# Ledger of designs, part 10: VH-VL binders against Jerky protein homolog-like (JRKL)

Target 1, 218 residues: Jerky protein homolog-like (JRKL), of Homo sapiens (Human) (q9y4a0r168to385)
Amino acid sequence: LQPEQIYNADETGLFWKCLPSRISVIKGKCTVPGHKSIEERVTIMCCANATGLHKLKLCVVGKAKKPRSFKSTDTLNLPVSYFSQKGAWMDLSIFRQWFDKIFVPQVREYLRSKGLQEKAVLLLDNSPTHPNENVLRSDDGQIFAKYLPPNVASLIQPSDQGVIATMKRNYRAGLLQNNLEEGNDLKSFWKKLTLLDALYEIAMAWNLVKPVTISRAW

## First folded at step 1 (VH-VL)

Design v01 (framework fv_rovalpituzumab)
Fold by ESMFold2-Fast, scan of step 1:
Structure v01 (fold): chain C 218 residues (1-218), chain A 118 residues (1-118), chain B 107 residues (1-107)
Amino acid sequence: as target 1 above (218 residues)
Amino acid sequence: QVQLVQSGAEVKKPGASVKVSCKASGYTFTSYAMNWVRQAPGQGLEWMGWINTNTGNPTYADDFKGRVTMTTDTSTSTAYMELRSLRSDDTAVYYCARDWYEGYFDYWGQGTLVTVSS
Amino acid sequence: EIVMTQSPATLSVSPGERATLSCKASQSVSSNVVWYQQKPGQAPRLLIYGASTRATGIPARFSGSGSGTEFTLTISSLQSEDFAVYYCQQYNNWPYTFGQGTKLEIK
């Protein structure tokens, strides 16, 4: 398999309704005024090939099936692949749906566009939220998942300065820049921030992650 | 409460086709795969195949190649299994069974007895 | 295809005794084995999955163990309602395959 045919997916929690500040951006932290941030959390999953040249649309798991901020927006037109789960956590069903409806079709289209064989492997850590390896296969068996031992998984996804940390830093910087451009105080910005706003911002943050940042993780 | 309700017993002649339905309730239909398992009188369980209820893609066991079709209707939360070119050794109780995409079955339908005789 | 072999075919025990049922796979299936209980005229009932995880509502007297190719279902202090047929199934590889069943009978 070529590097274009080797994919990795990793998930993280995001407290999206944060009060942006220069200190939050610098320290890699997020502040929440007077509330428990758990009510404003989503799960983000990022997936890309080993070259970093194919980044899949982010998978986002939120709490509500149809958030109020989506009232005028079709979920098909979101900058992310949105799923809902009561606790905003990835589960076996959502992971399988993402694999079948998003991962397999998008990888197949990408490889076809590059004139490559439509064969790929998705490398995953062994997580309770991931289905058994044998059921994560395309109908023709050419696109499939493999679970890595924890020690091998850690070698291809460095934690402290990896892809996820870069994406989260980009997200916080984007929030701060939007607040500065609008001239709002930080508290009023936080009160106005909707889940839809956050989804557009995190999609932009993911798009800003450079291919070289992703390829260095492999 | 989760419930899988199957269609009633059928009596068919050799060469005929049978289509068994399985109506799901009490959960989100597309969040679970649906498997079909049969059991001949006094015999063990035999896996026939499964269908991904989210994508509509079925996977069949080799012994049923060319004779079985599995489909779903998400608007009614119903799964279907059609078996064609029936033989006397197809006489069995046919079960639908729910699967959280892992391959073990947490809820089963009550079963549909299909009798094939001349 | 992976062949699942259960033994014994029939186990005769008295109420209050311990029953041990075996299931062997023709090749490694990791811990991806599930056990079902079936009573006459009824659909199978999920007992144990992942070789050792008891399903919700299943009494503590049922326990599972094993990995690789050898698996065991143990029923401690048998009750009258436990006399049934028990099936193991592997879900490690396609196609999914069942053992032939062990019938638990009153001695």
Scores: ipSAE 0.006, ipTM 0.475, lowest interface PAE 12.3, mean pLDDT 82

Design v02 (framework fv_rovalpituzumab)
Fold by ESMFold2-Fast, scan of step 1:
Structure v02 (fold): chain C 218 residues (1-218), chain A 120 residues (1-120), chain B 107 residues (1-107)
Amino acid sequence: as target 1 above (218 residues)
Amino acid sequence: QVQLVQSGAEVKKPGASVKVSCKASGYTFTSYAMNWVRQAPGQGLEWMGWINTNTGNPTYADDFKGRVTMTTDTSTSTAYMELRSLRSDDTAVYYCARGYELWDYYMDVWGQGTLVTVSS
Amino acid sequence: EIVMTQSPATLSVSPGERATLSCKASQSVSSNVVWYQQKPGQAPRLLIYGASTRATGIPARFSGSGSGTEFTLTISSLQSEDFAVYYCQQYNNWPYTFGQGTKLEIK
């Protein structure tokens, strides 16, 4: 398989209502005022091929089926693939739906656009939220998932190479820049921040991760 | 209500193998990772590895790789840890512990521990 | 592997006093540090995760702080039941690693 046909997906939690400061951004940190709530936490999944040139839309799992900051028409135009789960955590059903409805079709379209065979592998770690690999296959068997041996998985997952850390750092920097541009005090900015705002910021943060950063992770 | 119940104490000779069980109840077994941690008498905690309860795929710490096997039986919500080629310095309390959250695999629920004594 | 180093090995304090326990990582672990309490003959008990978030049911006198390589656990007004061994652990990288423990004992 060519590097274009080799994909990796990795998950992380995000407290999207985060108080940025110059110091916390520089240190790669983020503070949340008071008690963290499920409403203020989402699960993010990043997926890209080995070249870094094909980054799929982020998969985001939130608590609410239809957040107040969304409209039904907004769901079709979201910069992320949004799913809901009562605890805002990835589960077997959501992972399978993402694989079948988003990953397989988007990878097939990308490879077709590049004049490559519609054949790909999705390399995954052994997370409890990942379905049995036998069920993570396209109808023709050409696009499928494979679990890596433990010692190999830890060496080539994006999280180990800083891709997820870079994305989160970009997110925090974007929030700080928005606070500065709005001209409001930090408390006012934090109160105004909606989940929809956070989804646009994290999508921008993902887009800012350079292909070379992703390709070096392999 | 959520609990992990481990098998009873074992006494083994050097060179033998031991298999410790950990039966889970009160939650969906395949939705949480299972970790194994040991503690020698008077010493600290040592992480041995974890297993994805949904796929059955384990990850072992290097010090135990080649001597340990972690498995699960989803029909009985039970995790197993087998340690081979036992030495006297394998004498320890062995714990199973549930991984707390997705991608944040710290341990929130612990078994009561199983004392394994290796002596001749 | 990431090495976690706790200090002091033993801290002797009186009930009602404040105790501060240190945990240092050999390389950055972000905020992915957890603290456990262990009493003799018992399994460890989760106290704090994410460096500073108290687990459900943990009294407010327990607080955690730190990020990167330096972390602290503070117990603001020691009760008799708090005398135990405390362990820090990182969950940022495989293999997960524990500190060697700090024993909190009555002076």
Scores: ipSAE 0.000, ipTM 0.422, lowest interface PAE 16.5, mean pLDDT 80

Design v03 (framework fv_rovalpituzumab)
Fold by ESMFold2-Fast, scan of step 1:
Structure v03 (fold): chain C 218 residues (1-218), chain A 120 residues (1-120), chain B 107 residues (1-107)
Amino acid sequence: as target 1 above (218 residues)
Amino acid sequence: QVQLVQSGAEVKKPGASVKVSCKASGYTFTSYAMNWVRQAPGQGLEWMGWINTNTGNPTYADDFKGRVTMTTDTSTSTAYMELRSLRSDDTAVYYCARESYLYGDAFDIWGQGTLVTVSS
Amino acid sequence: EIVMTQSPATLSVSPGERATLSCKASQSVSSNVVWYQQKPGQAPRLLIYGASTRATGIPARFSGSGSGTEFTLTISSLQSEDFAVYYCQQYNNWPYTFGQGTKLEIK
């Protein structure tokens, strides 16, 4: 398999309704305004090939099936592939749907566009939310998943300087920039921030991750 | 200070092309989509399309498909709109406008406008 | 495409009075409507988004209301600087569409 045919997907939680400051961004964190502990959380999964030249649309799992902030926005027009689950956690059903409906078709289209054989492997860690690898296979068997042993997975996915950390830094920086542009009224910005706003911001944060950042993680 | 500064007025012959620039400053260029809107003399506003400044992918209104090309140069924080095969009814002020998803996809910052006159 | 229709085309009012401007969508746009103010020789200025939320720096005398297909912009206690053309726009669907405008002029 060429590097273009080797993919990796990682998932992470995001507290999307947070209030960044310059110090929070410098420290790699967000602050929630101090009225009480409020946690607005989604699960994000990022997926790219080993060259970093093919990044898939982010997969996002939120709580609400049809969030009020989506209004009349067709879910097909969202900047992410959105799924819902009561706890906003990735689960076996959502992962399988993403694999079959998003990953396999998008990888085929990409490889076809490059004149490469439509064969690919998706390398995954041993997360409990991932289906058995025998289930994660295209109908023709050419696109399939493989689970990495824990000790191998940790070597190719560095935590601090990894793709996920870079994406989260981009997200926080984008929120800070938007707050500064709104006259530094951080509390008002936080109250106005909707899930749809966060989805656009995280999608842009993902798109800002450079191919070299992804390829260096391999 | 968040600002969009457009190129100066243009006078073109029918059949020519015009390329209008829009230079952004005071914000992260790739964090906001850029829209193009025109206004013929004494008429209302007409949406031409938008471009994702992070990916460079444009979407055009049907009336302009085939004649318009929108591009960006992220190194200079500049958006461009090129309109080809100009006709007299393309005489209008052309605006670039920043779209903020934080304000309901509203156009919160506008360029000053570029008058394009198409005459013989 | 969604057609936005504004009425009246021209509204003549005196300073200190209240002006009410209407905007109707040919299909439901939820609350995804924006109002802009445009003065002669100037670019449009954002006033209201999400049908009813004032943009930063917009005076409290401007208020918006409505949902679905019928929307209203109200300007209470008109000031001389408020005489301009007002446009509504929907961002519910692509293509984005504008109303034809309402001109607010001094009686």
Scores: ipSAE 0.000, ipTM 0.416, lowest interface PAE 18.3, mean pLDDT 81

Design v04 (framework fv_rovalpituzumab)
Fold by ESMFold2-Fast, scan of step 1:
Structure v04 (fold): chain C 218 residues (1-218), chain A 119 residues (1-119), chain B 107 residues (1-107)
Amino acid sequence: as target 1 above (218 residues)
Amino acid sequence: QVQLVQSGAEVKKPGASVKVSCKASGYTFTSYAMNWVRQAPGQGLEWMGWINTNTGNPTYADDFKGRVTMTTDTSTSTAYMELRSLRSDDTAVYYCARDLGYRYSFDYWGQGTLVTVSS
Amino acid sequence: EIVMTQSPATLSVSPGERATLSCKASQSVSSNVVWYQQKPGQAPRLLIYGASTRATGIPARFSGSGSGTEFTLTISSLQSEDFAVYYCQQYNNWPYTFGQGTKLEIK
């Protein structure tokens, strides 16, 4: 398989609402206020091919089916592929649905656009939220997942090699820029930050991760 | 409030089996994986494995494969860890710990269950 | 498996001083390192995850840094309640592995 046909997906938690200080935000850090801020976590999964030229729309798992901040915005119009789960964490059903409805169709379209055979492998780590390998396969068998042996996962999972950290730094920097542009103090900005705001910001942060950053991780 | 409450201390003879329970409350049990970690007296922490509480699928560390079984009962929000063919060097405090997510660590721990293996 | 090595084994410091604890991985673990505090007779307590992010409720005097193979936990102004054993853990690869611990004791 060519590098364009080899994909990796990795998940991480994001505490999207934190109380920033000017110094913390500049350093890409934040202060998480109390126990309740853990409940404001979402799960984010990023997926890209080995060249870094095809980055899939971020998959985000939140608690609510229709968060208040979404108002009349349909989930299909979000900058991310949004799913809901009561604990805001990835589960087998959501992963399988993302694979079948998002990953397989988008990979086919990309490979077709490049004149490549519509065959691809998705390399996954040994996560309790990932379905059995044999159910993560397209109907024609050409697009499929493979679980990495535990001793190999750290060597060939590019997202673990700083890509996620880069995305999170971009997210924090974007929040700071929005605060500066609005002329608000940091506490006022933090108080008004909605999940919808965070989804747009993290999508932008993912888009800012350069292809070379992803490809050099392989 | 999140709580993980484990079963009481056990004294076992070599060759016996022990089954430790961990009852969760204050959150949706099936939304978080449960890990098991042990600590021998005066020693460090040793990860034994985890279980997906939604599917019941466990993953074990190599040192424990063949001797350990992890299960859950979602109706009672309880995780179980059974260790078989006990040896004296299995004497340890056994902890259950909730996994916030794969990329995060263990945010809540049970109080620990001391298992003593002696003749 | 990835081996986590902590140093020193024991660190003797006085209240009000700065303590620096080291954790080294046998191969790169990115920023996927966690720090725990454990007091005698108690379960471990989460302090830092993602190498540098403080867990909820953890005082600002605790800070973490590092990436790749070298990680540091710093306590900027030791309080009497901070004397405990500290463990690092990697979650970059299976199996999850812990360091052997650093005991922080009163000088």
Scores: ipSAE 0.005, ipTM 0.431, lowest interface PAE 14.3, mean pLDDT 80

Design v05 (framework fv_rovalpituzumab)
Fold by ESMFold2-Fast, scan of step 1:
Structure v05 (fold): chain C 218 residues (1-218), chain A 123 residues (1-123), chain B 107 residues (1-107)
Amino acid sequence: as target 1 above (218 residues)
Amino acid sequence: QVQLVQSGAEVKKPGASVKVSCKASGYTFTSYAMNWVRQAPGQGLEWMGWINTNTGNPTYADDFKGRVTMTTDTSTSTAYMELRSLRSDDTAVYYCAREGYYDLSSWYYFDYWGQGTLVTVSS
Amino acid sequence: EIVMTQSPATLSVSPGERATLSCKASQSVSSNVVWYQQKPGQAPRLLIYGASTRATGIPARFSGSGSGTEFTLTISSLQSEDFAVYYCQQYNNWPYTFGQGTKLEIK
C-alpha cells in the first residue's frame, strides 16, 4: 500500500460553547453542572490518509435527531456527516454506518481520482466503540480496517492529539474572528450561537488543518 | 470451540442446481466473513467468493458470476452456496472457510474450514 | 488477478530431512501469504499466516519466510505425518488466489 491508501481516524469530544480563551471570561452554562453542559457537547471524528491530502468530511454525533437549528437545512447539505445518539457519543452502530456509507465510498472516489488501485486500510485503536474488524470491510474486501496493538497505538497518540488540538484551536479562533466581524459582544454572541453555527465552524477548522500537520502524525 | 459443519454429499445431473450449507458454532456468526473454496478431484484450491455475514452482501469471483449465489441465515448461524447450471467440470469438494480476525502481524486468512461437501455432476 | 506459482510440483524427501517449498507471486503481496497443509480426504489445515507466523498448535519445525513476491515454507525435521500437499495463498488482493500445490512424498 502507498501512503494515499493508508487512513487513520480519531475521536474527540467537543464542548462547542465552552472556549478556554478570550470567551472563557463569559461565565455561565459551561461552568455550572446540569443539563445545559451536556447539550453543548458533541463527539467528532477526524479521518485522513497518511499524506494528509485526503481529509474526509467530519463525522459528528449529537444528541438530537433533528436539532431546531437544522429546521430549514437539508441534512445532505450539512458541512459534516451528522448522526444522533442520546448521549452524543460514538457507538458500534454509528461507527459501522459511517464506515459503510461514508468512509468506503469516499475513499474509492479519491483513489479513483488519483489513478490508484481502490484498496485501502483504516488503522484504528482498539476502542470499545469500534466494531469487530471483520465487519469493517467493503463487500469486495479491498477497503478494510485493522486494529493497532495497544502498545503501538500508545506510541502514535501524541501525534494524533496534535491534529485534534490544532483543529480545536482553529475552531476557537474562527469563532472569535466571526464575533469580531459581526460586532457582537461576547455574551450576546454566546447566547445566539446554534449547533448549526458550530458545525459550519468546526468543518472550516478541519479544512484549515494543513496536510503536513497530518502527515507528521505517521 | 469453533466448528463449521457442512451438508452431505450430492449427486446431480448436468443443468441442475446444488445448494451447500455450512453451519457455524462456537463464535459470533456475524463477526466473521465466510468464504467458499472448491477443489476438483486431484486439482488445487479455487476461491469462489465470500459473504459479509453481518450485511448479507456477497462478492463472487469472476469465473462464478452469474452462476453462484451466497446467502446466510443469521438465526441459524448458517451460510449457503448455491451453484446453478451444473456441468461435469463442477464435480468438486466444496468448502466453507471462516475469515480470521486481526492478529499483531496478520490481515485476513482462513483459520477454520468445514469438512467439505462432495458434489458429483454425472449423467 | 495475482498468480501464485509453487515449486517444485513434487518433492521427495526422507523422514528427518529438511524440506524447502517455494511460492512466488506475480506481483507484490507484501507479507500477506498463508500456507495450508492438506492430507487426502481432509480439509486444508492452516499452518502459517502473515508469511512467517505459526498458527496455534502448529509444531516449531514449520517456519515461513519471505515478503513481496518470494515466499518459502521450511520443515526442519520431517515427521511421517508431514507428508501431504502444501498450498500457498495470497490475501493481499481480491480475488484471493492459491498456488497449485507442492506434494511432499517419501523418497
Scores: ipSAE 0.006, ipTM 0.455, lowest interface PAE 13.4, mean pLDDT 80

Design v06 (framework fv_rovalpituzumab)
Fold by ESMFold2-Fast, scan of step 1:
Structure v06 (fold): chain C 218 residues (1-218), chain A 118 residues (1-118), chain B 107 residues (1-107)
Amino acid sequence: as target 1 above (218 residues)
Amino acid sequence: QVQLVQSGAEVKKPGASVKVSCKASGYTFTDYAMNWVRQAPGQGLEWMGWINTDTGNPTYADDFKGRVTMTTDTSTSTAYMELRSLRSDDTAVYYCARDYDYWGFDYWGQGTLVTVSS
Amino acid sequence: EIVMTQSPATLSVSPGERATLSCKASQSVSDNVVWYQQKPGQAPRLLIYGASTRATGIPARFSGSGSGTEFTLTISSLQSEDFAVYYCQQYDNWPYTFGQGTKLEIK
């Protein structure tokens, strides 16, 4: 298989509702004072091929089936592939749905657009949220998942010092710049920030991750 | 006000099964996930899995190789953890713990000692 | 799975001293680290989440710091009730994993 046909996916938690005054782009961190009412978290899954030239639309798992901020938005038109789960955690059913309905079709289209054989492998760690590899296979058997030994998985997963850290820094910087450009009071910005706003910002943050950052993570 | 009350200690023979209960009170049961963590005598904490209390869907750690089943009864606000094919190294205190929205476990049951001996 | 390693295994300190406990992850967990305190015969108690945020009711002498792979829990002025075992946990990915614990004992 060519590098274009080799994919990996990695999950991380994202604290998406953070006061701009607490965002440190220099330090790359975001913290909250510990109040339940101001804390919101989702699970993000990043997936890209070994060249970094094909980044799949982010998979996001949130708590609500239909967040109020989505009321006027078709789920199909979101900048991410959104799923819901009570604790906002990935589970076997969501992973399988993402693989079958999103990963396989998008990879096939990408490879076709590049004139490459529609054959690919998705390299995964042994997370309990990942289904058995015999379930994660396209009907024709050409696109499939393969689990890595624990010692190998740690070497190829995107890390905080690489892909995921860059995406989170881009997200925090984007929030800060949008707040500054609109001239909003910090508290007004915080109160108005919705999950939908966050989804657009994280999608933009993912798009800003350079191919070389992804390719070096392997 | 929030409380997680677990069933009492049990002594089992190798090969038997044990089912531990965790009754929640003081909050809406389905608003928080429930985790199960065990601790062998003198050892550290080991995560076993969690269950979505709204949907009833569990996720288990691989180390239990299909020996564990987690369930809930929403009508009684109770979570259950059943461990089958018990071995002597399953001797431990078993805890249920409420998910703290998105970070850590904020309330824990008092623990249930399960002793497996011949 | 992500391996969490704590050091030292045991730390002997006098009341009023500062205690510093280390936790290292085998791969980046961002700031998705939680600290618990466990006293003999009791269930663990949540101290710190998000690497640095104190849980409700936790005294100001407890503080956490770190990101990526290296994390620290500091107790600035040790009190007698702080004698306990401390565990770190990562919340970045499943399975959730704990460090092996650091036992804090009065000298």
Scores: ipSAE 0.000, ipTM 0.450, lowest interface PAE 15.2, mean pLDDT 80

Design v07 (framework fv_rovalpituzumab)
Fold by ESMFold2-Fast, scan of step 1:
Structure v07 (fold): chain C 218 residues (1-218), chain A 119 residues (1-119), chain B 107 residues (1-107)
Amino acid sequence: as target 1 above (218 residues)
Amino acid sequence: QVQLVQSGAEVKKPGASVKVSCKASGYTFTDYAMNWVRQAPGQGLEWMGWINTDTGNPTYADDFKGRVTMTTDTSTSTAYMELRSLRSDDTAVYYCARYEDSYWYFDLWGQGTLVTVSS
Amino acid sequence: EIVMTQSPATLSVSPGERATLSCKASQSVSDNVVWYQQKPGQAPRLLIYGASTRATGIPARFSGSGSGTEFTLTISSLQSEDFAVYYCQQYDNWPYTFGQGTKLEIK
């Protein structure tokens, strides 16, 4: 398989309602004031090919089926592929849905656009989601997932080696910039920040991750 | 009173299975995932896996896949962890622990269940 | 897998002294670090989360600091009940990983 046909997906937790500061951007820190809300955390999964030229729309798992901040926003118009689960973590059903409805179709279209064979492998680390044998495979068997042994994962999981850290840094920097542009103090910004705002900001943060950052991690 | 109460100590022979229970009270059971963590005598903490209490869908650590099964009974707010093909090095205190919903750290722990595997 | 390394393995201090415990991550975990205290025969007790936020009911003498890859738990004026094993854990990415623990014992 060519680099365009090799994908990696990694999951991470994000405490999206945090206080942005110049120090937190520099040191990779995020602070939370007072009581933590049940909706202040989401699971994010980022997926890209080895060249870094194909980044899939972020998969986000939140707690609420339709958060109040979504209002009348159509789920199809969100900047991320949003799923809900009581604890806001990835589960077998959500991973399978994402694989079948999002990953496989988007990978096929990308490879077709490049004149490449529609064949790909999705490399996964010690992901907590472990579907039944062979369930993460396209109907024709050409696009499938493979789980990596723990002792080799660090060499082949690009997102774990800086991509996720870069995305989270971009997210914090974006929050800080928005706070500065609005002229709000930190407390007012924290109160005003909604999950919908965070989804747009994290999607922007993911889009800002350069192809070279992803390809270097391979 | 928010608490997790586990079943009592067990003594098993190599090759047997053990099933530990963890009964939750004082909160909505399905709002929090339940984790299982073990600790061999004099050793550190080792995460085994977790279960989504709303869907009943479990996720296991790689070292335990194939010989651990986690289940829940939402009607009794009870989580279960069954470990099969026991070896002497499975002797440990087994804990259930609830992760905090806004962060994935353990804010509430059961008292622990000592499982001894010996001939 | 993110590896959490604690040092020292054992720290011998006298009551009234300051204790400083270290926890290092093999890669950045932001501030997603939690500290637990465990006494013999007991389950771990939550002390600090988010690297620096004290849990409810935890005395002010316990403080946490750090971000990225280096974290510290400080106990400012040790009392007899503070002698225990302390564990750090990261919750930034799966799988959840713990440090090997630091045993705080009376000198």
Scores: ipSAE 0.000, ipTM 0.435, lowest interface PAE 16.0, mean pLDDT 80

Design v08 (framework fv_rovalpituzumab)
Fold by ESMFold2-Fast, scan of step 1:
Structure v08 (fold): chain C 218 residues (1-218), chain A 121 residues (1-121), chain B 107 residues (1-107)
Amino acid sequence: as target 1 above (218 residues)
Amino acid sequence: QVQLVQSGAEVKKPGASVKVSCKASGYTFTDYAMNWVRQAPGQGLEWMGWINTDTGNPTYADDFKGRVTMTTDTSTSTAYMELRSLRSDDTAVYYCARGLFDYEGYYFDYWGQGTLVTVSS
Amino acid sequence: EIVMTQSPATLSVSPGERATLSCKASQSVSDNVVWYQQKPGQAPRLLIYGASTRATGIPARFSGSGSGTEFTLTISSLQSEDFAVYYCQQYDNWPYTFGQGTKLEIK
């Protein structure tokens, strides 16, 4: 398999409604009083191929099926692939739905656009949220998942080079930039920030992660 | 001065329930999450779940779902953890711990003294 | 869930020596790792959070480093009070998970 046919997916939590300072953004940290922002947690999964040139649309798991901030927005038109789960955690059903409905079709289209055989492997850690690998396979068997031993997973996960950390820093920087451009103070911006706003910002943050940052992580 | 004071040791029979309390003082109770962590004799630490002290909404680790209930009483600044259908392997010291937010999640800056729960026939 | 693995299980060292403790995550946790010290009969004590930031009141001999999947706690000049069990924990994603602990004991 060519590097274009080798994918990796990794999950992380994001507290999308916390107040960054300029210093916190630079250091990748956000200090907020107590725990009130924990309710504003989502799970994000990022997925890209070994070249970093194909980044899949982010998978986001939130608590509500129809968040109030979505209003008349169809979930199909969101900048992310949105799923809901009571604790906002990835689970077996959501992972399998993402694999079948999002990963396999998008990988096929990408490989077709590059004139490559529609064959790919998705390298995963042995997380409890990941289904048995024998069910993570396309109907023709050409696109499939393979679990890495724990010691190997630590050596080749994209986030080892700070891919996820870079995305989160981009997210916080984007929030700060929008706050400043609108002329709001940070506290007022935080109170008005909706999940929909956060989804657009995190999608942009993912798009800003450079291909070389991803490819160096392999 | 932040303090978390837990209820005293309990001895229970298999199948019983235990409810451990954790009384907070020295800070605004509703500004910090309360976590529960247990430690079996001679073993490591195991996170059981947490509760948002402002909203009263708990989140439980999968191993304890269906058997654990976490609650708070904001008028007394007290958190509670009730574990049902006790088994002998539930014998452990149970800790409450205050969650302090850092960018991506919580670490625990203050811990209760621990409550030993012994489950034996 | 993210699995945290600590090594060695037991480290035997003498006072005044340097101790290096390892913690590995099964997937990247960025720098969202915290270290705790636990002495017999006591609750854990916060040492370091964010992989490298010392908590208030923690002596300078304690230092943390690492990012992604590999983390290290170093105690540069061991004092008698430092012989304890040390736990790492990730707070990158729920459920929060701890390593199994490294026991630091007198050689």
Scores: ipSAE 0.000, ipTM 0.495, lowest interface PAE 13.2, mean pLDDT 82

